# Designs tried in a protein design chat: VH-VL binders against Protein DJ-1 homolog C (DJ1C). Part 35

Target 1, 167 residues: Protein DJ-1 homolog C (DJ1C), of Arabidopsis thaliana (Mouse-ear cress) (q8vy09r84to250)
Amino acid sequence: KKVLVPIGYGTEEIEAVVLVDVLRRAGADVTVASVEQKLEVEGSSGTRLLADVLISKCADQVYDLVALPGGMPGAVRLRDCEILEKIMKRQAEDKRLYGAISMAPAITLLPWGLLTRKRTTGHPAFFGKLPTFWAVKTNIQISGELTTSRGPGTSFQFALSLAEQLF
Key: E = the ipSAE of ESMFold2; O = the ipSAE of ESMFold2 at other seeds; V2 = 0.75 times the mean of E and O plus 0.25 times the DockQ between their complexes.

## First folded at step 22 (VH-VL; framework fv_inotuzumab)

Design x1 (from v1 with heavy chain S55T; at its last look DockQ between E and O 0.98; V2 from the best seeds 0.84)
Fold by ESMFold2 at other seeds, look of step 22:
Structure x1 (fold): chain C 167 residues (1-167), chain A 119 residues (1-119), chain B 112 residues (1-112)
Amino acid sequence: as target 1 above (167 residues)
Amino acid sequence: EVQLVQSGAEVKKPGASVKVSCKASGYTFTSYYIHWVRQAPGQGLEWIGGINPSTGYTFYRRKFQGRVTMTADTSTSTVYMELSSLRSEDTAVYYCAREPYYDSGWDYWGQGTLVTVSS
Amino acid sequence: DVQVTQSPSSLSASVGDRVTITCRSSQSLLRSSGKTYLSWYLHKPGKAPQLLIYEVSNRFSGVPDRFSGSGSGTDFTLTISSLQPEDFATYYCQQYYETPYTFGQGTKVEIK
């Protein structure tokens, strides 16, 4: 099982690291990809994260799961990555699993049009930006291929849910 | 001086495997991707895949997925590319090339290794 | 996949001639950073390819001024202002915007 976890400047460290660690322990082949022009990026709380590869190297791969950490400006950096947008749109079009936690549902997925008719949750501070009828306040929300979650405090639940869906 | 020195020519039968080496010198081995590119007779250049030597992370062109394995040995500053289940259409000159860890042109290439697959 | 297509496939020229090679990509190679991910290589049989130009127009270290690159988005040009004897080779454009990385079909520059 192949998994992509993209990171960028201002990525939330807890959300990213928990995703990677839990999924690798479950047996997934996890790629950490930087959307920046360097492998080392500073997370939202100042922690240095080192990616395996730049996102450009991931463009032609097929992932069983693409999971987006949040963070500010991390979610914006992911949103603005043209290659990641292309990967995610193909992920959704091909009915493969994708996920987003915290700020990523509202900041990253919504502009890409990937929340249409999907029940979603997200970070409390950004919940009001989610589509009114479809927004829910659960810790984990599964809507078809999309799984969303709220923030650092739900990161383990989010990652475990994704691991269960993969295997 | 930056150099990438590849292993010598190989002749193989269909169904066999070949392992080509690319030894780097003159730079920090773990600061650059190594890509592999081949050129079949009368054809252009075809990218096969690459490796991040600092982590061992590999990224293969999909048509080679399942047949190609790339590894790096940091103690010898050497990258290996192994291509299995060889076919006659795999006959080509295989090149290694380096790329920095930011998307850039591939500035130094190995001299090439001819792999011939014939019955 | 991003395709890049060169024109012409071959040409004959004399020392001193101005040579122009065109490369067209199937999608824009421009990222929001403002950088465009197109390079040019020179390749002689039996030798390693040599990087000439990266980011459309930046000459690699040691590449003579007679080589210049231009273009934007999807359309790119390599120009050799005054062809020298060592310039008879096959030239390739390459996109390095995203994998799979792809090369043009090549342009063989031959002596007339």
Scores: ipSAE 0.753, ipTM 0.906, lowest interface PAE 1.2, mean pLDDT 94
Fold by ESMFold2, look of step 22:
Structure x1 (fold): chain C 167 residues (1-167), chain A 119 residues (1-119), chain B 112 residues (1-112)
Amino acid sequence: as target 1 above (167 residues)
Amino acid sequence: EVQLVQSGAEVKKPGASVKVSCKASGYTFTSYYIHWVRQAPGQGLEWIGGINPSTGYTFYRRKFQGRVTMTADTSTSTVYMELSSLRSEDTAVYYCAREPYYDSGWDYWGQGTLVTVSS
Amino acid sequence: DVQVTQSPSSLSASVGDRVTITCRSSQSLLRSSGKTYLSWYLHKPGKAPQLLIYEVSNRFSGVPDRFSGSGSGTDFTLTISSLQPEDFATYYCQQYYETPYTFGQGTKVEIK
């Protein structure tokens, strides 16, 4: 099973690292890709993360799951990455699994149009940005191929839910 | 002085495997991707895939997925590309080339390795 | 996949001639950063390819100033202002915007 976890400047470290670690322990082939023009990325709390590859190297691959960490400005860096947007739109169009935690549902997925008719949760500070009819306050929300979660405190549940769906 | 020096020419039968080496010198080996590109007789250049030598992470063109394996040995500053289940269409000159860890032109290339697959 | 197509496939020229090679991509190679991800290479049989131009117009170190690149978005040009004997070769454009990385089919520059 192939998984993409993109990261950028200001990515939330707990959310990213828990995703990668849990999914690798479950047996997934996880790619950590930087959306920046360098492999070393400083997270929102000052932790330096090293990606496997730049996002440009991931453009033609098919992933069983693409999972987005949050963080500010991390979620904005992901939103503004044209290659990642293309990957995610293809993921959703092909009905393959994708996920977003914390700020990423509202900041990253919503502008891409990937929350249409999807029950969605997210970071409390950005919950009001989600479409009112479809926004829910669960710790984990699964809506078809989309899984969302709230923040660093729900990172393990988020990652475990994705692992269960993959396997 | 940056150099990429490749292993010598090889002749293989269909169904066999070939492993080509690319030894780097004159720069920090773990700061650059290594890409592999081939050119069949009378054809243009075709990208095969690449590797991040600092992590061992590989990224392959989909048509080669399952037949190609790239590895890096940081102690010898050498990248290897192994292509399995060879067929006559794999006859080509194989090149390695480096790219920094930002999207850029590939500034230095190996001299090429001719691989001939003959029935 | 992003495709790049060169024109012409071959040309004949004399030393001192000005030559122009065109490359067209199937999608824009410009990112929001303002950078455009197209390069040009020179290749002679039996030798390693050589980087000439990166990011459309930036000459690689040691490349003579008779080589220049221009273009935007999807349309690009390599120009050799005064062809020299060592310039008879095949020239390739390459997009490095995203994988799979693709090269033009090549333009062979031959001596008349």
Scores: ipSAE 0.825, ipTM 0.920, lowest interface PAE 0.8, mean pLDDT 94
ESMFold2 (binder alone), look of step 22: mean pLDDT 93; pTM 0.947

Design x2 (from v1 with heavy chain R61N; at its last look DockQ between E and O 0.96; V2 from the best seeds 0.81)
Fold by ESMFold2 at other seeds, look of step 22:
Structure x2 (fold): chain C 167 residues (1-167), chain A 119 residues (1-119), chain B 112 residues (1-112)
Amino acid sequence: as target 1 above (167 residues)
Amino acid sequence: EVQLVQSGAEVKKPGASVKVSCKASGYTFTSYYIHWVRQAPGQGLEWIGGINPSSGYTFYNRKFQGRVTMTADTSTSTVYMELSSLRSEDTAVYYCAREPYYDSGWDYWGQGTLVTVSS
Amino acid sequence: DVQVTQSPSSLSASVGDRVTITCRSSQSLLRSSGKTYLSWYLHKPGKAPQLLIYEVSNRFSGVPDRFSGSGSGTDFTLTISSLQPEDFATYYCQQYYETPYTFGQGTKVEIK
């Protein structure tokens, strides 16, 4: 099972590292890809994260799961990555699993049009940006191939839910 | 002096496998991707895939997915490319080339390895 | 996949001539960083390809200043201002915006 976890400057470290660690312990082949112009990026709280590869090298790969950490400006850096947007749109079109936690549902997925008619949750501060009818206040929300979650405090639940769906 | 030195020419039958080596010297091996490119007779350059020797992460052209395997041996500063289920269309000169970890031009290339697939 | 197409496929020229080769990509190679991911290589039979230009217009170290690159977005040009005997070769453009990385079909510059 192949998983992509993209990261950028200001990625929330708890959300990213818990995702990677839990999925690797579950047996997934996790690729950490930087959307920046270098492999080392600084997270939102100053932790240096090392990616396996730049996102440009991931453009033509097929992933069983693509999971987006949040963080500010991390979610914005992901949103503005043209290659990642293309990967995510293909993930959704092909009905393969994708996920987003914290700020990523509202900041990253919503502008890409990937929340249409999907029940979603997200960071409390950004909940009002989600489509009112479809927004829910659960710690984990699964809507078809999309899984969303609230923030650092739900990171383990988010990662475990994704692992369960993969295996 | 940066150098990439490749293994010698190979002659193979259809259905066999070939493993080409690329030995790096004169630079920090784990600071650069290694790419593989081939050129069939009378044709242009075709990218096969690459590897990050630092992490072991590989990324392959879909055309070769399932037939190509790349590995890195950091103790000898050597990358290997193995291509399986060979066909006559795989006859080509195979090159390795390096790229820094910031999306740049591929500045140094190996001398090339001719692989001939014939019955 | 991103494709790049070169023109012409071949040309004949004399030492001292100005040579122009074009490359067109199927999509923009510009990222939000402002960088454009197009390179040019020189290739002689029996030799390794040599990097000439990266990021559209940046000459690689040691490349003579008679080589220049220009262009934007989808349309790119390699120019050799005064062709030298060692410049008779095949030239390739390459996009390195995203995988799979792709090369133009090549432009063979021959002695007239």
Scores: ipSAE 0.715, ipTM 0.895, lowest interface PAE 1.4, mean pLDDT 93
Fold by ESMFold2, look of step 22:
Structure x2 (fold): chain C 167 residues (1-167), chain A 119 residues (1-119), chain B 112 residues (1-112)
Amino acid sequence: as target 1 above (167 residues)
Amino acid sequence: EVQLVQSGAEVKKPGASVKVSCKASGYTFTSYYIHWVRQAPGQGLEWIGGINPSSGYTFYNRKFQGRVTMTADTSTSTVYMELSSLRSEDTAVYYCAREPYYDSGWDYWGQGTLVTVSS
Amino acid sequence: DVQVTQSPSSLSASVGDRVTITCRSSQSLLRSSGKTYLSWYLHKPGKAPQLLIYEVSNRFSGVPDRFSGSGSGTDFTLTISSLQPEDFATYYCQQYYETPYTFGQGTKVEIK
């Protein structure tokens, strides 16, 4: 089972590391990809994270899951990555699993049109940006192939839910 | 001073495998991707895939997925590319080339290794 | 996949001529950073390919100033301002925007 976890400048470290650690312990082949032009990026709280590869090298791969951490400006860095946008749209079109936690649902997925008619949760501070009819205040929300969650405090539950769905 | 030195020419029968080496010198081996490119007789250049030598992470052209394996040995600064289930259309000159860990032009290439697959 | 298409497939020119080769990509090679991911290589029979130009217009170290690159988005040009005898080769454009990385079909420059 192949998983992509993209990271960028200002990625929320708890959300990213918990995703990677839990999914690898579950037996997934997790790729950490940088959307920046270097493998080492600084997270939102100053932690240096080292990616396996740049996102450009991931463009033609098929992932069983693509999971987006939040963070500011991390979610913006992911949103503005054209290659990641293409990967995520392909993921959704092919009905393969994708997920986003915290700020990523509202900041990253919404502009890409990937929340259309999908029940979605996200970071409390950004909840109002989600489509009114589809926004829910659950800690974990599964809507078809999309799983969303609220923030650092729900990171383990988010990652475990994704692991269960993968296996 | 930067050099990529490849192993010598190979002659193989259909169905066999070939393993080509690319030894790097004159730079920090774990700061650059290594790509593999081939050119069949009368054809253009074709990208096969690449590897991050510092992590061992590989990324292959889907055309070769399942037949190609790349590995890196940081102790000898050497990358290997193995192509299995060889067929006559795999006859080509195979090159390695380096790219820094920021998307860039591939500035130094190996001398090439001719692999001939004879029926 | 991102495809790049070169023209012409071949050309003949005399020493001193201005030579122009074009390359078109199936999608924009520009990222939000403002950088465009197109390179040019020179390839002589029996030799390794040589990087000439990266990021559309940046000459690689040691490349003579008669080589220049230009273009934007999807349309790119390699120009040799005054062809020299050593410039007999096949020239390739390459997109390195995303995998799978792809080369143009090549342009063989034959010196009369």
Scores: ipSAE 0.790, ipTM 0.910, lowest interface PAE 1.0, mean pLDDT 94
ESMFold2 (binder alone), look of step 22: mean pLDDT 93; pTM 0.945

Design x3 (from v1 with light chain Q27E S32K; at its last read DockQ between E and O 0.99; V2 from the best seeds 0.92)
Fold by ESMFold2, last read:
Structure x3 (fold): chain C 167 residues (1-167), chain A 119 residues (1-119), chain B 112 residues (1-112)
Amino acid sequence: as target 1 above (167 residues)
Amino acid sequence: EVQLVQSGAEVKKPGASVKVSCKASGYTFTSYYIHWVRQAPGQGLEWIGGINPSSGYTFYRRKFQGRVTMTADTSTSTVYMELSSLRSEDTAVYYCAREPYYDSGWDYWGQGTLVTVSS
Amino acid sequence: DVQVTQSPSSLSASVGDRVTITCRSSESLLRKSGKTYLSWYLHKPGKAPQLLIYEVSNRFSGVPDRFSGSGSGTDFTLTISSLQPEDFATYYCQQYYETPYTFGQGTKVEIK
């Protein structure tokens, strides 16, 4: 099972590392890809994260899951990556699994149009940006192929839910 | 002086495997991707895939997935590309080339290795 | 996949001539950063390819100033302002925006 976890400047470290660690322990082949023009990026709290590869090298691959960590400006860096947007839109079109935690649902997925008629949750501070009828306050929300979650405190629940769906 | 030096020409039968080496010198080996590109007779250049030597992470063109394996040995600053289940259409000159860890033109290439697949 | 197509496939020219080679991409190679991910290579028989131009118009170190690149998101041009005897080669454009990385089919330049 192949998984993509993109990271960028200001990615939330807990959300990213827990995703990678849990999914690798479950047996997934996890790629950590930088959306920046360097492999080493600083997370939102100053932790230096080292990616396996730049996102450009991931464009033609097929992933069983693409999972987005949050963070500020991390979610903005992901939102503004054209290659990642293309990967995620294809993921959704092909009805393959994707996920977003914390700020990523509202900041990253919403502008891409990927929350249309999907029940979603997200970071409490950004909950009001989610579509009113479709926004929910669960710790984990599964809506078709999309799984969303609220923040660092739900990171393990989020990762375990994704692992269960993969395997 | 940056150099990428490849192993010598190979002649193989269909169904066999070939392993080509690319030895780097004159730069920090673990700061650059190594890409592999081939050119069949009378054809243009075709990208095969690449490797991040610092971690061993590989990324292959989909048509070669399952037939190609790339490895890196940091102690000798050498990358290997192995292509299995060879066919006559795999006859080509194979090149290695380096790219920094930002999206860039590939500034230094190996001299090429001719692989001939014949019955 | 992002495809790149070169024109012409071959040409013959005299020393001193101005030579122009065109490369077209099936998708824009421009990112929001303002950078465009197109390079040009020179390839002589029996030799390794050599990087000529990167990011559309930036000459690689040691490349003579008679070589220049220009273009925009999908249309690109390599120009050799005054062809020299050593410029006999095949020229390739390459997109490095995203995998799979792709090259044009090549333009063979022959000196008359």
Scores: ipSAE 0.893, ipTM 0.940, lowest interface PAE 0.5, mean pLDDT 94
Fold by ESMFold2 at other seeds, fold request of step 23:
Structure x3 (fold): chain C 167 residues (1-167), chain A 119 residues (1-119), chain B 112 residues (1-112)
Amino acid sequence: as target 1 above (167 residues)
Amino acid sequence: EVQLVQSGAEVKKPGASVKVSCKASGYTFTSYYIHWVRQAPGQGLEWIGGINPSSGYTFYRRKFQGRVTMTADTSTSTVYMELSSLRSEDTAVYYCAREPYYDSGWDYWGQGTLVTVSS
Amino acid sequence: DVQVTQSPSSLSASVGDRVTITCRSSESLLRKSGKTYLSWYLHKPGKAPQLLIYEVSNRFSGVPDRFSGSGSGTDFTLTISSLQPEDFATYYCQQYYETPYTFGQGTKVEIK
């Protein structure tokens, strides 16, 4: 099972690292990809994270799961990456699993049009950005191929839910 | 002076495997991707895949996934590319080339290794 | 996949001629950063390919001024202002926007 976890400047470290660690321990082949023009990125709390590869090297791969950490400006950096947007749109069109935690549902997925008619949760501070009828306050929300979650405190639940869906 | 020095020419039978080396010198080996590109007789350049020598992470063109393996040995600053289940269509000159860890043109290439696959 | 195609596939020219080679990509190679991910290489038989131009128009170190690149988005041009004897070679454009990385089919520049 192949998994993509993109990271960028200001990515939330807990959300990213828990995703990667839990999924790798579950047996997934996890790629950490930088959306920046370097492999080392500083997370939202100052932690330096080292990616395996730049996102450009991931463009032609087929992933069983693409999972987005949050963070500010991390979620904005992901939103503004054209290659990642293309990957995610293809993931959704092909009905393959994708996920977003914390700020990523509202900041990253919503502008890409990937929350249409999907029950979605997200970071409490950005909950009001989600479409009112579709927004829910569950710790984990699965809506078709999309899984969303709220923040660092739900990172393990998020990652374990994704692992269960993969295996 | 940046150099990429490849291993010598190989002659193989269909179904065999070949392993080509690319030894780097004159720069920090773990700061650059190594890509592999081939050119079959009378044809253009075809990208095969690459490796991040710092992490060992590999990324292969889908056409070659399952037949190609790339590895890096940081102690010798050498990348290896192994292509298995060889066919006559795999006859080509194989090149390694470096790219920094930002998207860039590939500034230094190895001299090439001719791999001939014939029955 | 992002495909790049070159025109012409070959040409014959004399020393001193102005040579123009075009490259078209199936998708834009421009990112929001403003950078465009297109390079040009020179390749002589029996030798390694050599980087000429990166990011559309930037000459690589040591590349003579007679080589220039231009273009935008999907349409690119390599120009050799005054062809020299050492310039008879095959030229390739390459997109490095995203994998799979792809080269044009090549343009062979031959002596008349």
Scores: ipSAE 0.890, ipTM 0.939, lowest interface PAE 0.5, mean pLDDT 95
ESMFold2, look of step 22: ipSAE 0.870; ipTM 0.932
ESMFold2 (binder alone), look of step 22: mean pLDDT 93; pTM 0.947
ESMFold2 at other seeds, look of step 22: ipSAE 0.863; ipTM 0.930
ESMFold2, fold request of step 23: ipSAE 0.891, 0.889, 0.886; ipTM 0.939, 0.938, 0.935
ESMFold2 (binder alone), fold request of step 23: mean pLDDT 93, 92, 92; pTM 0.942, 0.943, 0.942
ESMFold2 at other seeds, fold request of step 23: ipSAE 0.882, 0.888; ipTM 0.935, 0.937
ESMFold2, last read: ipSAE 0.886, 0.882; ipTM 0.937, 0.933
ESMFold2 (binder alone), last read: mean pLDDT 92, 93, 93; pTM 0.942, 0.944, 0.944
ESMFold2 at other seeds, last read: ipSAE 0.884, 0.887, 0.890; ipTM 0.935, 0.937, 0.939

Design x4 (from v1 with heavy chain R62Q W106F; at its last look DockQ between E and O 0.95; V2 from the best seeds 0.81)
Fold by ESMFold2, look of step 22:
Order: sequence, then structure tokens, then C-alpha cells
Structure x4 (fold): chain C 167 residues (1-167), chain A 119 residues (1-119), chain B 112 residues (1-112)
Amino acid sequence: as target 1 above (167 residues)
Amino acid sequence: EVQLVQSGAEVKKPGASVKVSCKASGYTFTSYYIHWVRQAPGQGLEWIGGINPSSGYTFYRQKFQGRVTMTADTSTSTVYMELSSLRSEDTAVYYCAREPYYDSGFDYWGQGTLVTVSS
Amino acid sequence: DVQVTQSPSSLSASVGDRVTITCRSSQSLLRSSGKTYLSWYLHKPGKAPQLLIYEVSNRFSGVPDRFSGSGSGTDFTLTISSLQPEDFATYYCQQYYETPYTFGQGTKVEIK
């Protein structure tokens, strides 16, 4: 099982590291990809993270899961990455699993049009930006191939839900 | 001085495997990707894939997925590319090439290794 | 896949001539960073390819200033302002915007 976890400047470290650690312990082949022009990326709380590869090397790969951490400006950095947008749209079109936690549903997925008719949750500070009819206040929300979650405090639940869906 | 030195020419039968080495010197081995590119007789250059020697992470062109394996040995600063289930159209000169860990051109190349697959 | 195509496939020229080779990509190679991901290589028979130009117009270390690159988005040009005897070779453009990385078909520059 192949998983992509993209990171950028200002990525939330708890959300990213918990995703990677839990999924690798579950037996997934997890790629940490930087959307920056460096493998070393400073997270939202100042932690330096080292990616396996730049996102450009991931463009032609097929992933069983693509999971987005949040963070500011991390979610914006992911949103603005053209290659990641292409990967994620292909993931959704092919009905393969994708996920977003915290700020990523509202900041990253919403502008890409990937929340249309999907029940979603997200970070409390950005919950009001989600479409009101489809926004839900659950720790984990599964809507078809999309899984969303709320923030650092739900990171383990999010990662475990994704692991369960993968295996 | 940056150098990539490859193993010598190989002659193989169809169905066999070949393993080509690329020994790096003159720079920090774990700070650059190593890519593999081949040129069949009378043809242009074809990218095969690459490896991050620091993590062991590999990325392969789809047509080679399942037939190619790249590995790195940091103790000898050497990358290996193994191509299996060889067929006559795999006859080519195989090059290793270096790329920094930011998207850039391939700045230094190995001398090439001729692999001939016949009969 | 992003494809790059070169023209001409070959050309004949004399020492001192100005030589122009073009490369066209199937999509823009420009990212929001403002950088454009196209390189040029020189390849002589029996030798390894050599990087000439990266990011459209940046000469690699040690490359003579008679080599220059230009272009934008999808259309790119390599120019040799005054061809020298050592410049008779095959030239390749390459996109490195995203995998799979692809090369042009090559342009063979021959002695007239």
C-alpha cells in the first residue's frame, strides 16, 4: 500500500508526523514529499522536517492514499502546489482514498473543488468556511473516498481511521 | 572533483538480469539524487528513474516499474541499477547522472555502460 | 507525460556560424515559483552527456559564453553564437518539471 504525505513550510508537525508514523507502523509504504524546493522544511512550530523526495518526483506515481496535514501557512503551501493539485484531483477522479486534517479541508481541498457534496469536518477556526449543509462536527468524517478530521488532538484517530480503510 | 564511475560493459542473453554500478566521488554522496538514463543505438536519451541515496527512496518511469531496482550503498558511495527480464530492445548505453535535492538539470554524468542483449 | 520536441533533427554548419536549435514542450514548464524547468545537454559520440544550460538560460559552470538559452513557457531556444570545432555534437533539451523526465529527440550539428 502506497501513501503520499506532502509537507510544506508551516506544516503542522503533530498532524504530519502522526500520519507518517502510524501508517508506517501499520505497514504502509509512506512517501513524505516536500512541496518546496528543499527536502528540509520548517513546520508551523519551528520543527525542521526532512522529506524523502520533492513532490516533482511523485507526479507519475499512483497512491492508495494521499493524506494532507494542516498548519498555517502549510495548508496554503499545499494549496498553491500545482503538482499536488493534479495528484489530488486524479486521486479523487479515480475513487482512491484521500484525506485532510485540520486546516487542509477548508484551505486546501475547498479551493480545488474536492468537497462538493461531501460531508466534511475541519479545524474549529476554519469550520465556518466549509459549506454549511455539508459541514459536520465529528472527530472523524468519512464521506466516500474522503476522510477529514479536526486538528492535532484528533491526529491519531485520523491516522488510525486511514490505516483501517487501507488494510 | 566530482566523478561518477560506472562498471564495465555487459553482454547478456534475453531473460537475464544486469546490474550496473555507479561510484560517486568528490562530493557528499547523500546530498544528491542519482538518476539513470539510457540511449539505445541510433536513438535519443530515455530517463529510467532515480534514487535518493540518503533515504533509499526510489522513483521509476512506469515502463520500467517491476523490472528495475535501484539501491544505494552509502559506505562505498555507490548506486546500483538492476534491470531484469532483459530483451533485445534493452540494448543501450546506460548512464548515471547527478541532481541536487532541488529541481535542477543533471550536472555530472558517468561515462556510460554498454549493455548488449542478444540471441 | 510532458513531451518536448526539438527542431531541426539535424543541421550542417561551418566553424563561425550562428546555430539555433528550438525545443517545444507539450505544456508550460513554468511553476508559480517563477522558475521554468528546461535544460540543454551536449552529447558527443563515446562521451557522457554534458549539461550546458539549466532553467532555460543559466549556463552551467565552465560552459563557454557562446552558448545561450532563451524562451518562455513552452518555446525554448539554444543558440551557439559562433560555432567552434568542439561544438559538433548532438544537442538535447530536457524538461525536469515533473516525472517522467523527458528529452527531446536530439539535434545533430554536423560539419558542412
Scores: ipSAE 0.754, ipTM 0.903, lowest interface PAE 1.2, mean pLDDT 93
Fold by ESMFold2 at other seeds, look of step 22:
Structure x4 (fold): chain C 167 residues (1-167), chain A 119 residues (1-119), chain B 112 residues (1-112)
Amino acid sequence: as target 1 above (167 residues)
Amino acid sequence: EVQLVQSGAEVKKPGASVKVSCKASGYTFTSYYIHWVRQAPGQGLEWIGGINPSSGYTFYRQKFQGRVTMTADTSTSTVYMELSSLRSEDTAVYYCAREPYYDSGFDYWGQGTLVTVSS
Amino acid sequence: DVQVTQSPSSLSASVGDRVTITCRSSQSLLRSSGKTYLSWYLHKPGKAPQLLIYEVSNRFSGVPDRFSGSGSGTDFTLTISSLQPEDFATYYCQQYYETPYTFGQGTKVEIK
């Protein structure tokens, strides 16, 4: 099973590392891809993360799951990555799994139109940006191919839910 | 001086495999991707895929997925590309080329390795 | 996949002529960073390809001033201001915006 976890400057370290670690331990082939112009990025709390590859090298790959960590400005960096947007839109169009935690649902997925008619949760500080009828206050929310979660404190639940859906 | 030196020409039968080497010198091997590009007779350039030598991470054009394997040996600063289940249309000159770990053009190329697949 | 298409497929010119080659991409190669991911290569049979121009207009180290690149969006041009005997070769544009990386079909420049 192939998984993409993109990271950028200001990515939330707990959310990213727990995703990668849990999914790799579950047996997934996890690619950590940088959306920046270098493999090493600094997370939101100053932790240096090293990606396997730049996102441009991932554009033509097919992933069983693409999972977005949050963080600020991490979620914005992901939002503004044109290649990641294309990957995610293709993921959704092909009905393959995708996920977003914390700020990523509201900051990253919403502008891409990937929350349309999907029940969604997210970071408490950004919950009000989610479409009112579709926003829910659960730790984990699965809506079709989309899984969302709230923040660093739910990272383990988020990653385990995705692992269960993959296998 | 930056150099990429490839292994010599090979003649193969259909169904066989070939392994081409690309030895790097004159720069920090683990700071650049190595890509592979081929040119069939009378055709243009075709990108095959690449490898991050520092991690061993590989990315292949879908057309070659399942037939190509790239590996890196950091102790010898050498990348290998193996192409299996060879067909006559795989006859080409195969080049390695480097790219920094930021999106850039391919600045230095190997001299090329002719692989001929004939019955 | 992002495709790039060159025009013309071949041309003949004399030493000293100004030569232009065009390359069109199927989508914009510009990212929000302001950078555009288009390169040009020179290729002679039996030799390695040589990078001429990257990011549309930047000459690679050691490339003579007679080579220049321009363009934006989806349309790009390589210009050789005064063709020299060593310039007969096939020229390729390449997008490196995203994988799969793709090359134009090539433009063979023949010296009359």
Scores: ipSAE 0.776, ipTM 0.910, lowest interface PAE 1.1, mean pLDDT 94
ESMFold2 (binder alone), look of step 22: mean pLDDT 93; pTM 0.943

